# VHH binders against RNA-binding protein 12 (RBM12), part 4

Target 1, 78 residues: RNA-binding protein 12 (RBM12), of Homo sapiens (Human) (q9ntz6r430to507)
Amino acid sequence: FCVYLKGLPFEAENKHVIDFFKKLDIVEDSIYIAYGPNGKATGEGFVEFRNEADYKAALCRHKQYMGNRFIQVHPITK
Key: E = the ipSAE of ESMFold2; O = the ipSAE of OpenDDE; V2 = 0.75 times the mean of E and O plus 0.25 times the DockQ between their complexes.

## First folded at step 1 (VHH)

Design b9 (framework vhh_7sr4_2; at its last look DockQ between E and O 0.09; V2 from the best seeds 0.00; counts 0 for: pae E 17.6 > 2, unsure alone 63.4 < 65, placed apart)
Fold by ESMFold2, look of step 2:
Structure b9 (fold): chain B 78 residues (1-78), chain A 124 residues (1-124)
Amino acid sequence: as target 1 above (78 residues)
Amino acid sequence: EVKLVESGGGLVQPGGSLRLSCAASGFTFDDYAMGWYRQTPGKQRDLVADISSGGSTKYGDSVKGRFTISRDNTKNTVYLQMNSLKPEDTAVYYCATESDVEYFDLTPGAYDYWGQGTQVTVSS
């Protein structure tokens, strides 16, 4: 169970993604933040959840803030 | 309307056990994390335990190995089994859940909905 993230701050790190989905059971090794050739995040990311219940709760985070940016959370199926 | 009702508190001797229950209504319980916090008079609430919607648990350092959080999604209820109780565990225990708000603060431990609390007193 995977979600696609959009709108991440370009300074975003794995810890910020973990905090954004706090209280949900994420697969921490699945956290992926897309980086451009300059080494900064492109604003896109990917996270897997260990179960369907936490995956559905993660989709409710759509348009929530990370720092001062809205984060879009989109469903993905494997 | 979101409603959280705690029960199971009371007076117990040191070394005793209690089981707290929190009955939840007004939201899709299966989709939300639940937590237990406690507060002594004049102090801020401390994390006791939380449990994700999928069953993953976290405990405060002072209660590890003595308390167990669990949930029963068929009854919309979260439980806290408290064993080997000490006088230092005396507090009002609160059940909490995150809300449906569009904005979620990055601050750890932020919950929007809290129960009324149940008193646990450990004294000889």
Scores: ipSAE 0.000, ipTM 0.158, lowest interface PAE 15.7, mean pLDDT 70
Fold by OpenDDE, look of step 2:
Order: C-alpha cells, then sequence, then structure tokens
Structure b9 (fold): chain B 78 residues (1-78), chain A 124 residues (1-124)
C-alpha cells in the first residue's frame, strides 16, 4: 500500500512525512525522499502503509499542507 | 474563463465583524486552493488566509485568532469571516486561486487569478 508524494518542501525530512500522515501506520524504513543528481531534493517521495484502511486515509490527505506547501498524494503500485 | 467575484466588504467600526464571500467560476473549484489577500495603496499585497483543496488553512500572523477562512465546494464559494476588526485591517481584499502547478506555497506569486477586490474600511 504505497503512495507517491509530490510537492514536498525541499527541507522535508522523514519526521515531516510522519507528522503529515499522523495516526496512520507507516511501514518502518519505507519513507523515501528523492534527491537529484545535484544533491538537491526534487520535492518527490514515497511511503508505504501497513494496511488498506490507512492507505486509503493517506490518499485523503491529498492537497493538505506540509509547511508552506500542499502535498499531492497519489496511489502507486510497489 | 476563470472568474472571481468578491462581496461583503464595507465600513465597520473597530471591534466589528464582516464576512467576505468570493464566488468562483470557470474552473473545477474543488481541485484548487483559494486565498484572500489584502492591499493598501502604495504597499504590496499580503496574504490574509488561504485554504487548500483538502481544507488545510494558513493565516497571516496579524489576523490569526480573528479571521477564519472556509470554503463551500457545493457553492464554489470561499469565505473570510473577520472578527474583532481593527483600523489596520483597512484594505482592499482580493480573492485568488492557483493555476495548475506542481505544488502550492504561500507567496503572493503563487496565485495566478484574482478578483477585482472589495474595500474593507474599519473606522470610528
Amino acid sequence: as target 1 above (78 residues)
Amino acid sequence: EVKLVESGGGLVQPGGSLRLSCAASGFTFDDYAMGWYRQTPGKQRDLVADISSGGSTKYGDSVKGRFTISRDNTKNTVYLQMNSLKPEDTAVYYCATESDVEYFDLTPGAYDYWGQGTQVTVSS
């Protein structure tokens, strides 16, 4: 039950993704924040949830704010 | 064509309240963040409040605790409830919406469409 994240603050860390999906059961060590060849964050990421209910709830976080950004949350296949 | 029409502005005494409305058309309203900005002559346009398509809200520091932004997707309308108004809240208030961007931030340039504005005057 994986989601694709777009629009992450470039300063975002795992803890910010965890806070964004508060109360949802995230698979340990599943958070991935993407960086480009130049070492800069791309604003993209991935996260996996342990169950379908939390996965669906995570999709409902689509376009909620993380800091000064709203985040796109999209379904993907692992 | 994107159209934003503000209403509800006017003259009010300090401590009073106003409720602004912005009727939106010409785009899929529920897919976009909406915002309120304000501007006085000779100064830059500043964020008052915005609300994401998912309902998350942000407020300018000077209006926190006094103003509330909300949206009704069934009416394609965004609202700004302004309580405990102060003379320094006097400005033209503009409704705004984002364009198709990859992500949204709270900078004034983040919005691409604006209404004509509605005057709010707080004075004794």
Scores: ipSAE 0.019, ipTM 0.283, lowest interface PAE 7.0, mean pLDDT 87
Fold by ESMFold2-Fast, scan of step 1:
Structure b9 (fold): chain B 78 residues (1-78), chain A 124 residues (1-124)
Amino acid sequence: as target 1 above (78 residues)
Amino acid sequence: EVKLVESGGGLVQPGGSLRLSCAASGFTFDDYAMGWYRQTPGKQRDLVADISSGGSTKYGDSVKGRFTISRDNTKNTVYLQMNSLKPEDTAVYYCATESDVEYFDLTPGAYDYWGQGTQVTVSS
């Protein structure tokens, strides 16, 4: 159960993804954030959930805010 | 790396027009607000116009009705169309993209990303 994240702040780190999905059972070792040469996020990421209920709840976070930016949360097609 | 490159500046007479372009790279352009700012020597940078990821625009009072900001997400470019230019519009114009200052730094502009600037001079 994975989601694709888009619109992440440039300073985003794994801890921010964990906080954004607070109360959901995230596979923390699955968190991927794309970084540029300067070590800052490019805006894209992926995260896995341990169960379907939390995956469905994560999709409901679509367009909610991480800091002052809304985050796009998309299902990964198959 | 986030890169913003401005072009289109120059010398024009009062009443003339210019179109500035800002080519962006290194981030998911479509998801970020873009803005144009200007600065004269000895003064701080002032907002000229901004455009959200959804296309909503905001203008500084001094340019409202004369300038138009737009974006082309297929080209990762933001534009500033400047009409009815006045000598007071003379400045270096900078393209910028938003940072998440409320979350990572509460100082406005601390994490702002800026281009190198392009000079606009309005003089007879």
Scores: ipSAE 0.000, ipTM 0.226, lowest interface PAE 12.1, mean pLDDT 73
ESMFold2 (binder alone), look of step 2: mean pLDDT 77; pTM 0.764
ESMFold2, look of step 13: ipSAE 0.000; ipTM 0.112
ESMFold2 (binder alone), look of step 13: mean pLDDT 77; pTM 0.771
OpenDDE, look of step 13: ipSAE 0.019; ipTM 0.459

Design c1 (framework vhh_7z1x_3)
Fold by ESMFold2-Fast, scan of step 1:
Structure c1 (fold): chain B 78 residues (1-78), chain A 125 residues (1-125)
Amino acid sequence: as target 1 above (78 residues)
Amino acid sequence: QVQLVETGGGLVQPGGSLRLSCTASGFTFSSYAMNWVRQAPGKGLEWLSGISGSGGSTSYADSVKGRFTISRDNAKNTLYLQMNSLQPDDTAVYFCARTYRVTIGGTTYEYFDYWGQGTQVTVSS
């Protein structure tokens, strides 16, 4: 169970993703914040959940805020 | 315009029952899967239950399985949550939410694009 994140603050770290998904059982080692070829964060990321209920709860956080930015939470299918 | 309006919240004693309703307008209700989500004081969002557009399939979080029942009446554009055996830990604001699916470049995305205002459920003696 994985979600794609878009709109992350460019200064976001793994700890901010963990805080954003408080109370959900995330696979902390799965957190990936994407970086471009220039070595700067793109604002995109991915995270895995251990069970379907928490994955569905994560989808509920779509358009919620992390600091001053709202975060888009999209499921990954295929 | 899309609107979702929850009703039915209130104060209930431990072990009691309550039924929530969510009335939808501004879209073809039967074409969308619907969900119930709650947020307890000081906690994050917890997905509780989902139902397909036709009502033919349902799913539940383990925390509510066997106690809560999701249903819908597509003729009335209304989603329901029947809550039984309520406990103090069920105290939360309850939201209904619409599932949105879109396929772009062969990849299917889904998320909750519209939410109701929420209805407060308090379980206390």
Scores: ipSAE 0.000, ipTM 0.142, lowest interface PAE 14.6, mean pLDDT 79

Design c10 (framework vhh_7b18_3)
Fold by ESMFold2-Fast, scan of step 1:
Order: sequence, then C-alpha cells, then structure tokens
Structure c10 (fold): chain B 78 residues (1-78), chain A 125 residues (1-125)
Amino acid sequence: as target 1 above (78 residues)
Amino acid sequence: QVQLVETGGGLVQPGGSLRLSCAASGFTVSSNYMGWARQVPGKGLEWVSYIYSGGSTEYQDSVKGRFTISRDNAKSTVYLQMNSLKPEDTAVYYCARDTGSRTIYISGYYGMDVWGQGTQVTVSS
C-alpha cells in the first residue's frame, strides 16, 4: 500500500511526512523524499502504509496542506 | 509501441536560439515525467531539464534562465527552448520518459525507462 506524493515543500523531511499523515499507520522506513540531479528536493516522495484502511484514508488527504503548500497524494498499484 | 523521436538540432552561433522537439507515441506525455539529457563530447551524460506529470519543472544550474521545457499534450510533444546558447552547450540531446513509479533518485539518477535517438546541437562560430 504505497502512495506517491507531489508538492512537498523543498525543505520537507521525514518528520513532516509523518505529521501530514498523523493518526495513520505509516511504515516510517518506507518514507522516501526524491532529489533531482542538482541535489535539491524535487517536491516528490513516496510512503507505504501498513494496512488498506489507512492507505485509503491517506488518499483522502489529497490537496490538504503541509505548511503553505497543498500536497497531491496519488495511488501506486503493485 | 512506445517511441520518442527528437528533432530540431543543428548548427547555431553563440548567443543564438534553438527549439528541440520530442515527439512521443504509444503513451500520454501528460501522464508521465519527461526529461532532457545531453552527452557532451568527451564527457558523461548530463541531465538538463525535467517536467513532472503535473507540469512542475526543474533545470540543471548551468542552463537555468536560458532553457525552458514545455509540452503540448494535444500533439504528444515535449519541447526544449534553448536561448543564449554557449559553445559548452554543444552536445547530443536526448529526450527520456520516466513512468513516475520509478522516479527514485538512486546514485544520482532518475528511473528513466525510454530514451530517444538523440539530436545533435552544435554551438560554434
């Protein structure tokens, strides 16, 4: 159960992803924040959920805010 | 069949402009991550620009302010507008696709899965 994130603040860290999905059971070791070839964060990331219910709840967080930015939450299948 | 075909390369003088086109077939460009990379003679492959499925863009520091990546979804085409060209921009330019699901930054590289044939850009007087 994995989601793709877009629109992350460029200073976002694992702790910000954990807070954004508060009350959901995420696999903290699965958190990945993508970096571009210039060494800067792209604003994209991935995170895995331990169960389907929390994965579905995570998809409902689509377009909610992390700081001053709304976050896109997209499904990844298989 | 999935294909990428680059066109628009050529000879230009320093300070000139070129627009490269990347025609895609067999998939939807707006649903994928697309990028441009270049092979400089005697050097390795260098990422130039990237456009994400949602339209956000990134540029290598050496081309920021001079190059612009864009796309035309109706034509299934990605463009690289190159302005204020310098001799050091001389390279073979490649268009590449990333499905998004493999856009993982591993050892400094994106998960690009389809590449074009390349188009030669020469900036010389």
Scores: ipSAE 0.000, ipTM 0.105, lowest interface PAE 16.0, mean pLDDT 71

Design c11 (framework vhh_7w1s_2)
Fold by ESMFold2-Fast, scan of step 1:
Structure c11 (fold): chain B 78 residues (1-78), chain A 122 residues (1-122)
Amino acid sequence: as target 1 above (78 residues)
Amino acid sequence: QLQLVESGGGLVQAGGSMRLSCAASGFTFSSYMGWHRQAPGKQRELVAKISGGSTAYDDSVKGRFTISRDNTKNTVYLQMNSLKVEDTAVYYCARTYRVTIGGTTYEYFDYWGQGTQVTVSS
């Protein structure tokens, strides 16, 4: 169960993603913050959830805030 | 604001044809576009996608459905031929983003339309 994140602050770290999804059972080792070819963060990320209920709860956090930025939370498929 | 608006759904007899349209407002198509559908009690599934002249289809619709794009009109179409009762569903247009992480390619759906109902009677 994976979501795609868009709109992350460029200084965001794994700890900020964990806090944004607090109370949901995330796979912490799955947290990936994307970096571009120039080595700078793109504002994108991905995270996996251990169960479907928490995955669905995570989708409900779409457009909620991390600091002063609202975060887009999108379903993702392989 | 950015949005996708579907049209062209309705009631059709089995064996018939129908064309769905997806018009973009507030942005242009510069990435993958796709058509998804969801039947009552089923999960939403991707049936067709298009990007830069490349197309892909789910096996259930391959040979019957054709996805196309008119960049001048900023519209994506789904031509549905030889319709079956099991094609009955709400059809959604979506813009997709593609990303490769650790060698695995993922797709996510950035914007969705409101959906258009397609009902195929026997």
Scores: ipSAE 0.000, ipTM 0.154, lowest interface PAE 12.1, mean pLDDT 76

Design c12 (framework vhh_7z1x_3)
Fold by ESMFold2-Fast, scan of step 1:
Structure c12 (fold): chain B 78 residues (1-78), chain A 127 residues (1-127)
Amino acid sequence: as target 1 above (78 residues)
Amino acid sequence: QVQLVETGGGLVQPGGSLRLSCTASGFTFSSYAMNWVRQAPGKGLEWLSGISSSGSTISYADSVKGRFTISRDNAKNTLYLQMNSLQPDDTAVYFCARHYTVTYPGGKTVRVYFDYWGQGTQVTVSS
């Protein structure tokens, strides 16, 4: 159970993703914050959840804020 | 069935060198771009370098540019990272990752991410 994140602050770290999904059972070492070919953060990432219930709860956090940026939370597609 | 296995990590003194290898199985290695990423203690994942499926296009993060060299041997299904001039800040678990493309919900935008990761290999730079 994996979600795609978009709109992350460019300075975001794993601790910010953990806090954003606080109270949900995330696989903390699955957290990925994407960087582009130029070595700069793209504002995108993904994270894995241990169970379906928390995965569905995570999708409900779509458009909630991390700092001063709202975060898009999307299911992973093929 | 898809497996990526990193080897070559270890303890090295500042200024030293290590070569990491990533052996791929369960997919057509020569058809995928590959990446190296690392995770330092208590920190998030940091992308380090990427290489196209043919090896013709290579990119590096600014933090490792000039010190690290990515390469691949498609006949051996192996990805390499040559690390020179290692610094204490390079202490991390190093992962190889397969490059993949996802379609945004709604079908019109293509995004690129990593779909399979190895277990990682520990690199410690310390005296």
Scores: ipSAE 0.000, ipTM 0.133, lowest interface PAE 12.3, mean pLDDT 75

Design c13 (framework vhh_7sr4_2)
Fold by ESMFold2-Fast, scan of step 1:
Structure c13 (fold): chain B 78 residues (1-78), chain A 125 residues (1-125)
Amino acid sequence: as target 1 above (78 residues)
Amino acid sequence: EVKLVESGGGLVQPGGSLRLSCAASGFTFSSYAMGWYRQTPGKQRDLVADIYSGGSTKYGDSVKGRFTISRDNTKNTVYLQMNSLKPEDTAVYYCATYTRIEYSGGSKYVTYDYWGQGTQVTVSS
């Protein structure tokens, strides 16, 4: 159960992703924030959930805000 | 130019230990996730362990509790401490860094942009 994230703030860290999905059972070791070859964050990432119910709840957070940016939450096939 | 150089492989008896090192250069190491993968002849590469830029780790099911991945950002090096080695751990071990989410075969996945040349680990009596 994986989601793809787009629109993450440049300064986003794992702790911000955890807070964005709070109350959901996240596989914290699965959190990945993507970086380009220049070493800067691309605004993309993904996260795994331990169960289907929390995965579906995560998809419902699509277009909710992390700080002043809305986050796109998309299903991803693994 | 991104360069990854593995070292520390060798022949070891079952129950033994090895530490693999991967020296990275040509990119901002602290901003990138690093991984170890392994490949046996005729098989696809399998995840051994990943360590994300923030320090979170992920392990393949077969190595959980036996292997530990770590990184030293001051040395631009990622390590794999392998304990309680078994004959089935015999493989070529590759260091990798991934920077992109890629689309292939209708699926979305994180792809590794850069791979080392690999280091052989052989576990036999």
Scores: ipSAE 0.000, ipTM 0.157, lowest interface PAE 11.4, mean pLDDT 75

Design c14 (framework vhh_8pnl_2)
Fold by ESMFold2-Fast, scan of step 1:
Structure c14 (fold): chain B 78 residues (1-78), chain A 123 residues (1-123)
Amino acid sequence: as target 1 above (78 residues)
Amino acid sequence: QGQLVESGGGLVQPGGSLRLSCADAGFTFSSYAMAWYRQAPGKERELVARIYSGGSTNYADFVKGRFTISRDNAKSTLYLQMNSLKPEDTAMYYCAVRIYSTGGSVTRHYDYWGQGTRVTVSA
């Protein structure tokens, strides 16, 4: 059960992703902040949920805010 | 609903041309290698063309000289210009991006794909 995130602040860290999905059962070691080949953050990330209910709840967080930016939450195939 | 959206497919006669587009709403993929793949009925999905973050390109032998991959980084759009189309080019065409992990994490990549756009070349 994975989601793909877009619009992350360029300084976002795992702790910010955990807070954004507060109350959902995240596989903590699945949290991944993407960097491009040039070594700079892309604003993208991935996270896995332990159960389907929390995965579906995560999709409902689409366009909610992390700090000053709204976050896009999309389904993704592993 | 997918994040990558392909468009531009359709019906064309042999020798015709089509331009496919792959868009991501709001963000650029200039930092990534991006690719076009295709899957013909009853066949495996196969690589058609790839463009790397530095702008270099790679093409499958069966499309060299006929297809051109390019991207517009300002528009976050990947293109495939297809010329001299043949009946054997009939397939679903998919765009794909590979995101690589760097520093502080294990080395990993994640691929994600669009839903595809259909190209039919009628004989």
Scores: ipSAE 0.000, ipTM 0.141, lowest interface PAE 13.7, mean pLDDT 73

Design c2 (framework vhh_7sr4_2)
Fold by ESMFold2-Fast, scan of step 1:
Structure c2 (fold): chain B 78 residues (1-78), chain A 124 residues (1-124)
Amino acid sequence: as target 1 above (78 residues)
Amino acid sequence: EVKLVESGGGLVQPGGSLRLSCAASGFTFSSYAMGWYRQTPGKQRDLVADITSGGSTKYGDSVKGRFTISRDNTKNTVYLQMNSLKPEDTAVYYCARTYRVTIGGTTYEYFDYWGQGTQVTVSS
């Protein structure tokens, strides 16, 4: 169960994603934050959830804030 | 407000045909990819067909050769023509607005809006 994240702050790290989804059972080693050729985060990433209930709860955090930016949380398929 | 409204579902006998429509509003329809997905109770939603803004199509393996996806940008509508229907095609069919994103060299599809779904039942 994966979500696609958009709008992440450029300083975002795995710990910020963990805090954003606090109380949900995420697969911490699945956290991916995309970086561009300039070495800065692109604002995109994804994370996997261990169970469907927490995946659905994560989708409900769409447009909630991380710092001063709202985060888009989208369902993603491979 | 983005809205996707499906229509055209119903009950048909095996071998029959149905045409589903999805009327979109609240966004620039011609700029987005659209798709049809289906779900049987207790299972995840599976790809039936999708179509990019440029008209490129992709089909699920079980429907290739039987179903055709198309779009009419003048009417802001995406269609699914379903021919040679089988009992296995019985499901709720959902319209979605889709995006593709490449992360770490892998291309994923994500969805930001879904319709409410329309029931298709294939039985005698």
Scores: ipSAE 0.012, ipTM 0.283, lowest interface PAE 9.0, mean pLDDT 81

Design c3 (framework vhh_7xy4_2)
Fold by ESMFold2-Fast, scan of step 1:
Structure c3 (fold): chain B 78 residues (1-78), chain A 126 residues (1-126)
Amino acid sequence: as target 1 above (78 residues)
Amino acid sequence: QLQLVESGGGLVQPGGSLRLSCAASGFTFSSYAMAWVRQPHGKGLEYIATISSSGSTIYYSDSVKGRFTISRDNAKNTLYLQMNSLKPEDTAMYYCAKVRYTYSSGGSTYSYMDVKGQGTQVTVSS
């Protein structure tokens, strides 16, 4: 159960992703924040959920805010 | 315990070739997609290529398309990257990674990865 994140602040760290999905059972070791050429964060990331209920709850946080930015939460294919 | 051991890097001149290998252990290698990523000194990770568990589906970043070839040998639990026509901008530490998930959008493919190895250094310099 994984989601793709888009719109992350460029200074976002794992702790910000944990806070964004607070009360959901995330696999903290699964948090990945993507970096592009030039070593800069792309604003994209991935995170896994331990169960389906929390995965579905995470999808409901689509377009909710992390600071001053809304975050896109998308389902992912494996 | 998941373990990935990269090898095959070295110093090469522009236009040269290198073949990288990744020996995998601690998981069922044939059941997972694999990827190569790189990190230039002082910069973030850059995606290079992904190969499906069977080897039938392959994706490359635009920066290496036509020059690099990813392949795998499931009987030997080994991932390969054949690098041709090397350029100075290819200089980086190269890591192999186990892929957990793939997301496709707008003609691009994104892969969620574990990177666990020490890497192998590739330096392209005259």
Scores: ipSAE 0.010, ipTM 0.234, lowest interface PAE 9.8, mean pLDDT 77

Design c4 (framework vhh_8pnl_2)
Fold by ESMFold2-Fast, scan of step 1:
Structure c4 (fold): chain B 78 residues (1-78), chain A 124 residues (1-124)
Amino acid sequence: as target 1 above (78 residues)
Amino acid sequence: QGQLVESGGGLVQPGGSLRLSCADAGFTFSSYAMAWYRQAPGKERELVARISSGGSTNYADFVKGRFTISRDNAKSTLYLQMNSLKPEDTAMYYCATGYRISTSGDYTYTFDYWGQGTRVTVSA
């Protein structure tokens, strides 16, 4: 159960993803924040959820804010 | 954050073969689609082949019948077997992790480029 994230603040770290999905059981070791050749975050990432209920709840956070940016939360499949 | 490491590139004569490998050391390999891309000098990156987490494969028309993509989830490794190589196959080859994005009624795969690539040169 994974989601793709778009619109992350460029300063975003794993701790910000954890806080954005607070109250949901994420696989913290699965958090990935994409970085470009310049070493800066691209605004993209993904994270895995431990169960389907929390995965579906995560999709409901689509377009909610992390700091000053709304985050796009998209489903990904195997 | 994970890391993909490509290997297996080199110099080969037309008609030769190479096997590229991509090793994952950072996250759940088996949960994601994987792909091989290439970028020839002066051109944009293009998809060569992709494989879903379940093993379904897709190939670009210019490599069908010559290249085979495969994965070994137990070893967290992606492979590209390249046969009957042509000078046109000369490029930097990259492996990428992917996921299928669901938009309004539409599904596409999006791939992130993780590795530094491995150079393949097919001499004329």
Scores: ipSAE 0.000, ipTM 0.143, lowest interface PAE 15.0, mean pLDDT 73

Design c5 (framework vhh_7b18_3)
Fold by ESMFold2-Fast, scan of step 1:
Structure c5 (fold): chain B 78 residues (1-78), chain A 125 residues (1-125)
Amino acid sequence: as target 1 above (78 residues)
Amino acid sequence: QVQLVETGGGLVQPGGSLRLSCAASGFTFSSYAMGWARQVPGKGLEWVSYIYSGGSTEYQDSVKGRFTISRDNAKSTVYLQMNSLKPEDTAVYYCARSYTVKTGSGTVYRYFDYWGQGTQVTVSS
């Protein structure tokens, strides 16, 4: 049960992803924040959920804010 | 900590060959998939080739049949043999540590978490 994240602030860390999905059972070791060749975050990431209910709840957080950025939450197949 | 160092880039004429090497350190190399991606001038990054920890390989359609990825776990090195080079292969080539996720529908996604400094490949007459 994985989601693709887009629109992450470039300064975002794992703790920000954990807070964004607070009250959902995420697999914290699954948090991945993508980095480009220059060593800077690309604004993309991925995270796994322990169960289907929380995965579906995570998709409902699509376009909610992390700081001043709205976060796109997509099924990994898209 | 994790370091990936590319070598082997350079200038070649169309139809020529180059072999890129990527020396990895700071992690258990044999446990990770490795890939090559390239940054074409004026365009975004694009994935080129992928080698799983088990040795299976995948290639972007544009390089299939011309490029070969391989690895030497004893040397913690991944290679990209590039044959029949074309001007459109001109790019900065990056080595990356990676993992894949395969969905129930069979779709495969490749994620890269650490990147090398890049090596310039120029194909020009």
Scores: ipSAE 0.000, ipTM 0.102, lowest interface PAE 16.4, mean pLDDT 75

Design c6 (framework vhh_7sr4_2)
Fold by ESMFold2-Fast, scan of step 1:
Structure c6 (fold): chain B 78 residues (1-78), chain A 123 residues (1-123)
Amino acid sequence: as target 1 above (78 residues)
Amino acid sequence: EVKLVESGGGLVQPGGSLRLSCAASGRTFSSYAMGWYRQTPGKQRDLVADITSGGSTKYGDSVKGRFTISRDNTKNTVYLQMNSLKPEDTAVYYCAAKTVYIRSGGEYTYDYWGQGTQVTVSS
């Protein structure tokens, strides 16, 4: 149970992802913040949830704000 | 504040079974992630199993397939069912309740620990 995140602040760290999904059980080791070939953050990320209920609750956080940016939360697609 | 009391430890033969219980007192048991850890003299505490408020579980590599963690939020209790016990499972087993607080200043954690219960696997 993974989600794709888009719109992350470029200064976002794992702790901000944990706070955004507060009260949901995330696999902290799964948190990935994407960086481009130039070494700069792309604003994209991924995170895994331990169970389906928290995964579905995470999808309900779509378009909620992290700081001054709204975050897009999408199911991972092949 | 959460207070944790472990029970169910004891002496058992290799291949035997034990069920540990951890009774929690305090406000919001159902909101805590709960875990079992074990410690052998001279070593650091190792994760045995944990369970989230939603019931998702994780196990240490050495106990996968033999141990099962479960919780009963109506009784404020977490359990560890230990099957196919081996001499290397001998340790003091500790119950923990874990919370994470994330604030603008950073990430803060606070863990509550029980006093431990001895499990000895010997013939």
Scores: ipSAE 0.000, ipTM 0.064, lowest interface PAE 20.2, mean pLDDT 74

Design c7 (framework vhh_7z1x_3)
Fold by ESMFold2-Fast, scan of step 1:
Structure c7 (fold): chain B 78 residues (1-78), chain A 126 residues (1-126)
Amino acid sequence: as target 1 above (78 residues)
Amino acid sequence: QVQLVETGGGLVQPGGSLRLSCTASGFTFSNYAMNWVRQAPGKGLEWLSGISGSGGRTSYADSVKGRFTISRDNAKNTLYLQMNSLQPDDTAVYFCAKGTYEVHGNKVIYTYFDYWGQGTQVTVSS
């Protein structure tokens, strides 16, 4: 169960993603913050949840704020 | 060691075509979905297209639908992106990315990138 994140502050670290999804059981080793070939963060990321209930709760965090930026939380599907 | 190596980038005129290739090694290529992602100068990552491990299922971002075609040759461990009707705003570094999830039964494919190539530069200008 994964979500795609957009709008992350460019200074965001794993600890900020963990706090944004507080009370949800995330796979902490799954946290991926995207970086371009120049080594700079792009503002995008991915995170995995251990169960469906917490995955659904994570989707409800869509458009909530991390610092001064709202975060888009999207399911990853084809 | 998992390796993804992109080739085929370069300079092309507006309206032209390019074909990108990504050679994979270090994993069973046919078992995993593969994706193309790009990053234009000063912009974030944009997912463009994905293909299932078998090649039976493909998907595209609206920005490239009808112009780009994703395909794979599992015998050669190679992923392709055929790019037609290229426009200046297609100028970007193009990456191939390995997916971590595949569809079975009634569930759709979940794509999450655990390995990336180094990228290949595509420049569209006259």
Scores: ipSAE 0.000, ipTM 0.100, lowest interface PAE 16.4, mean pLDDT 75

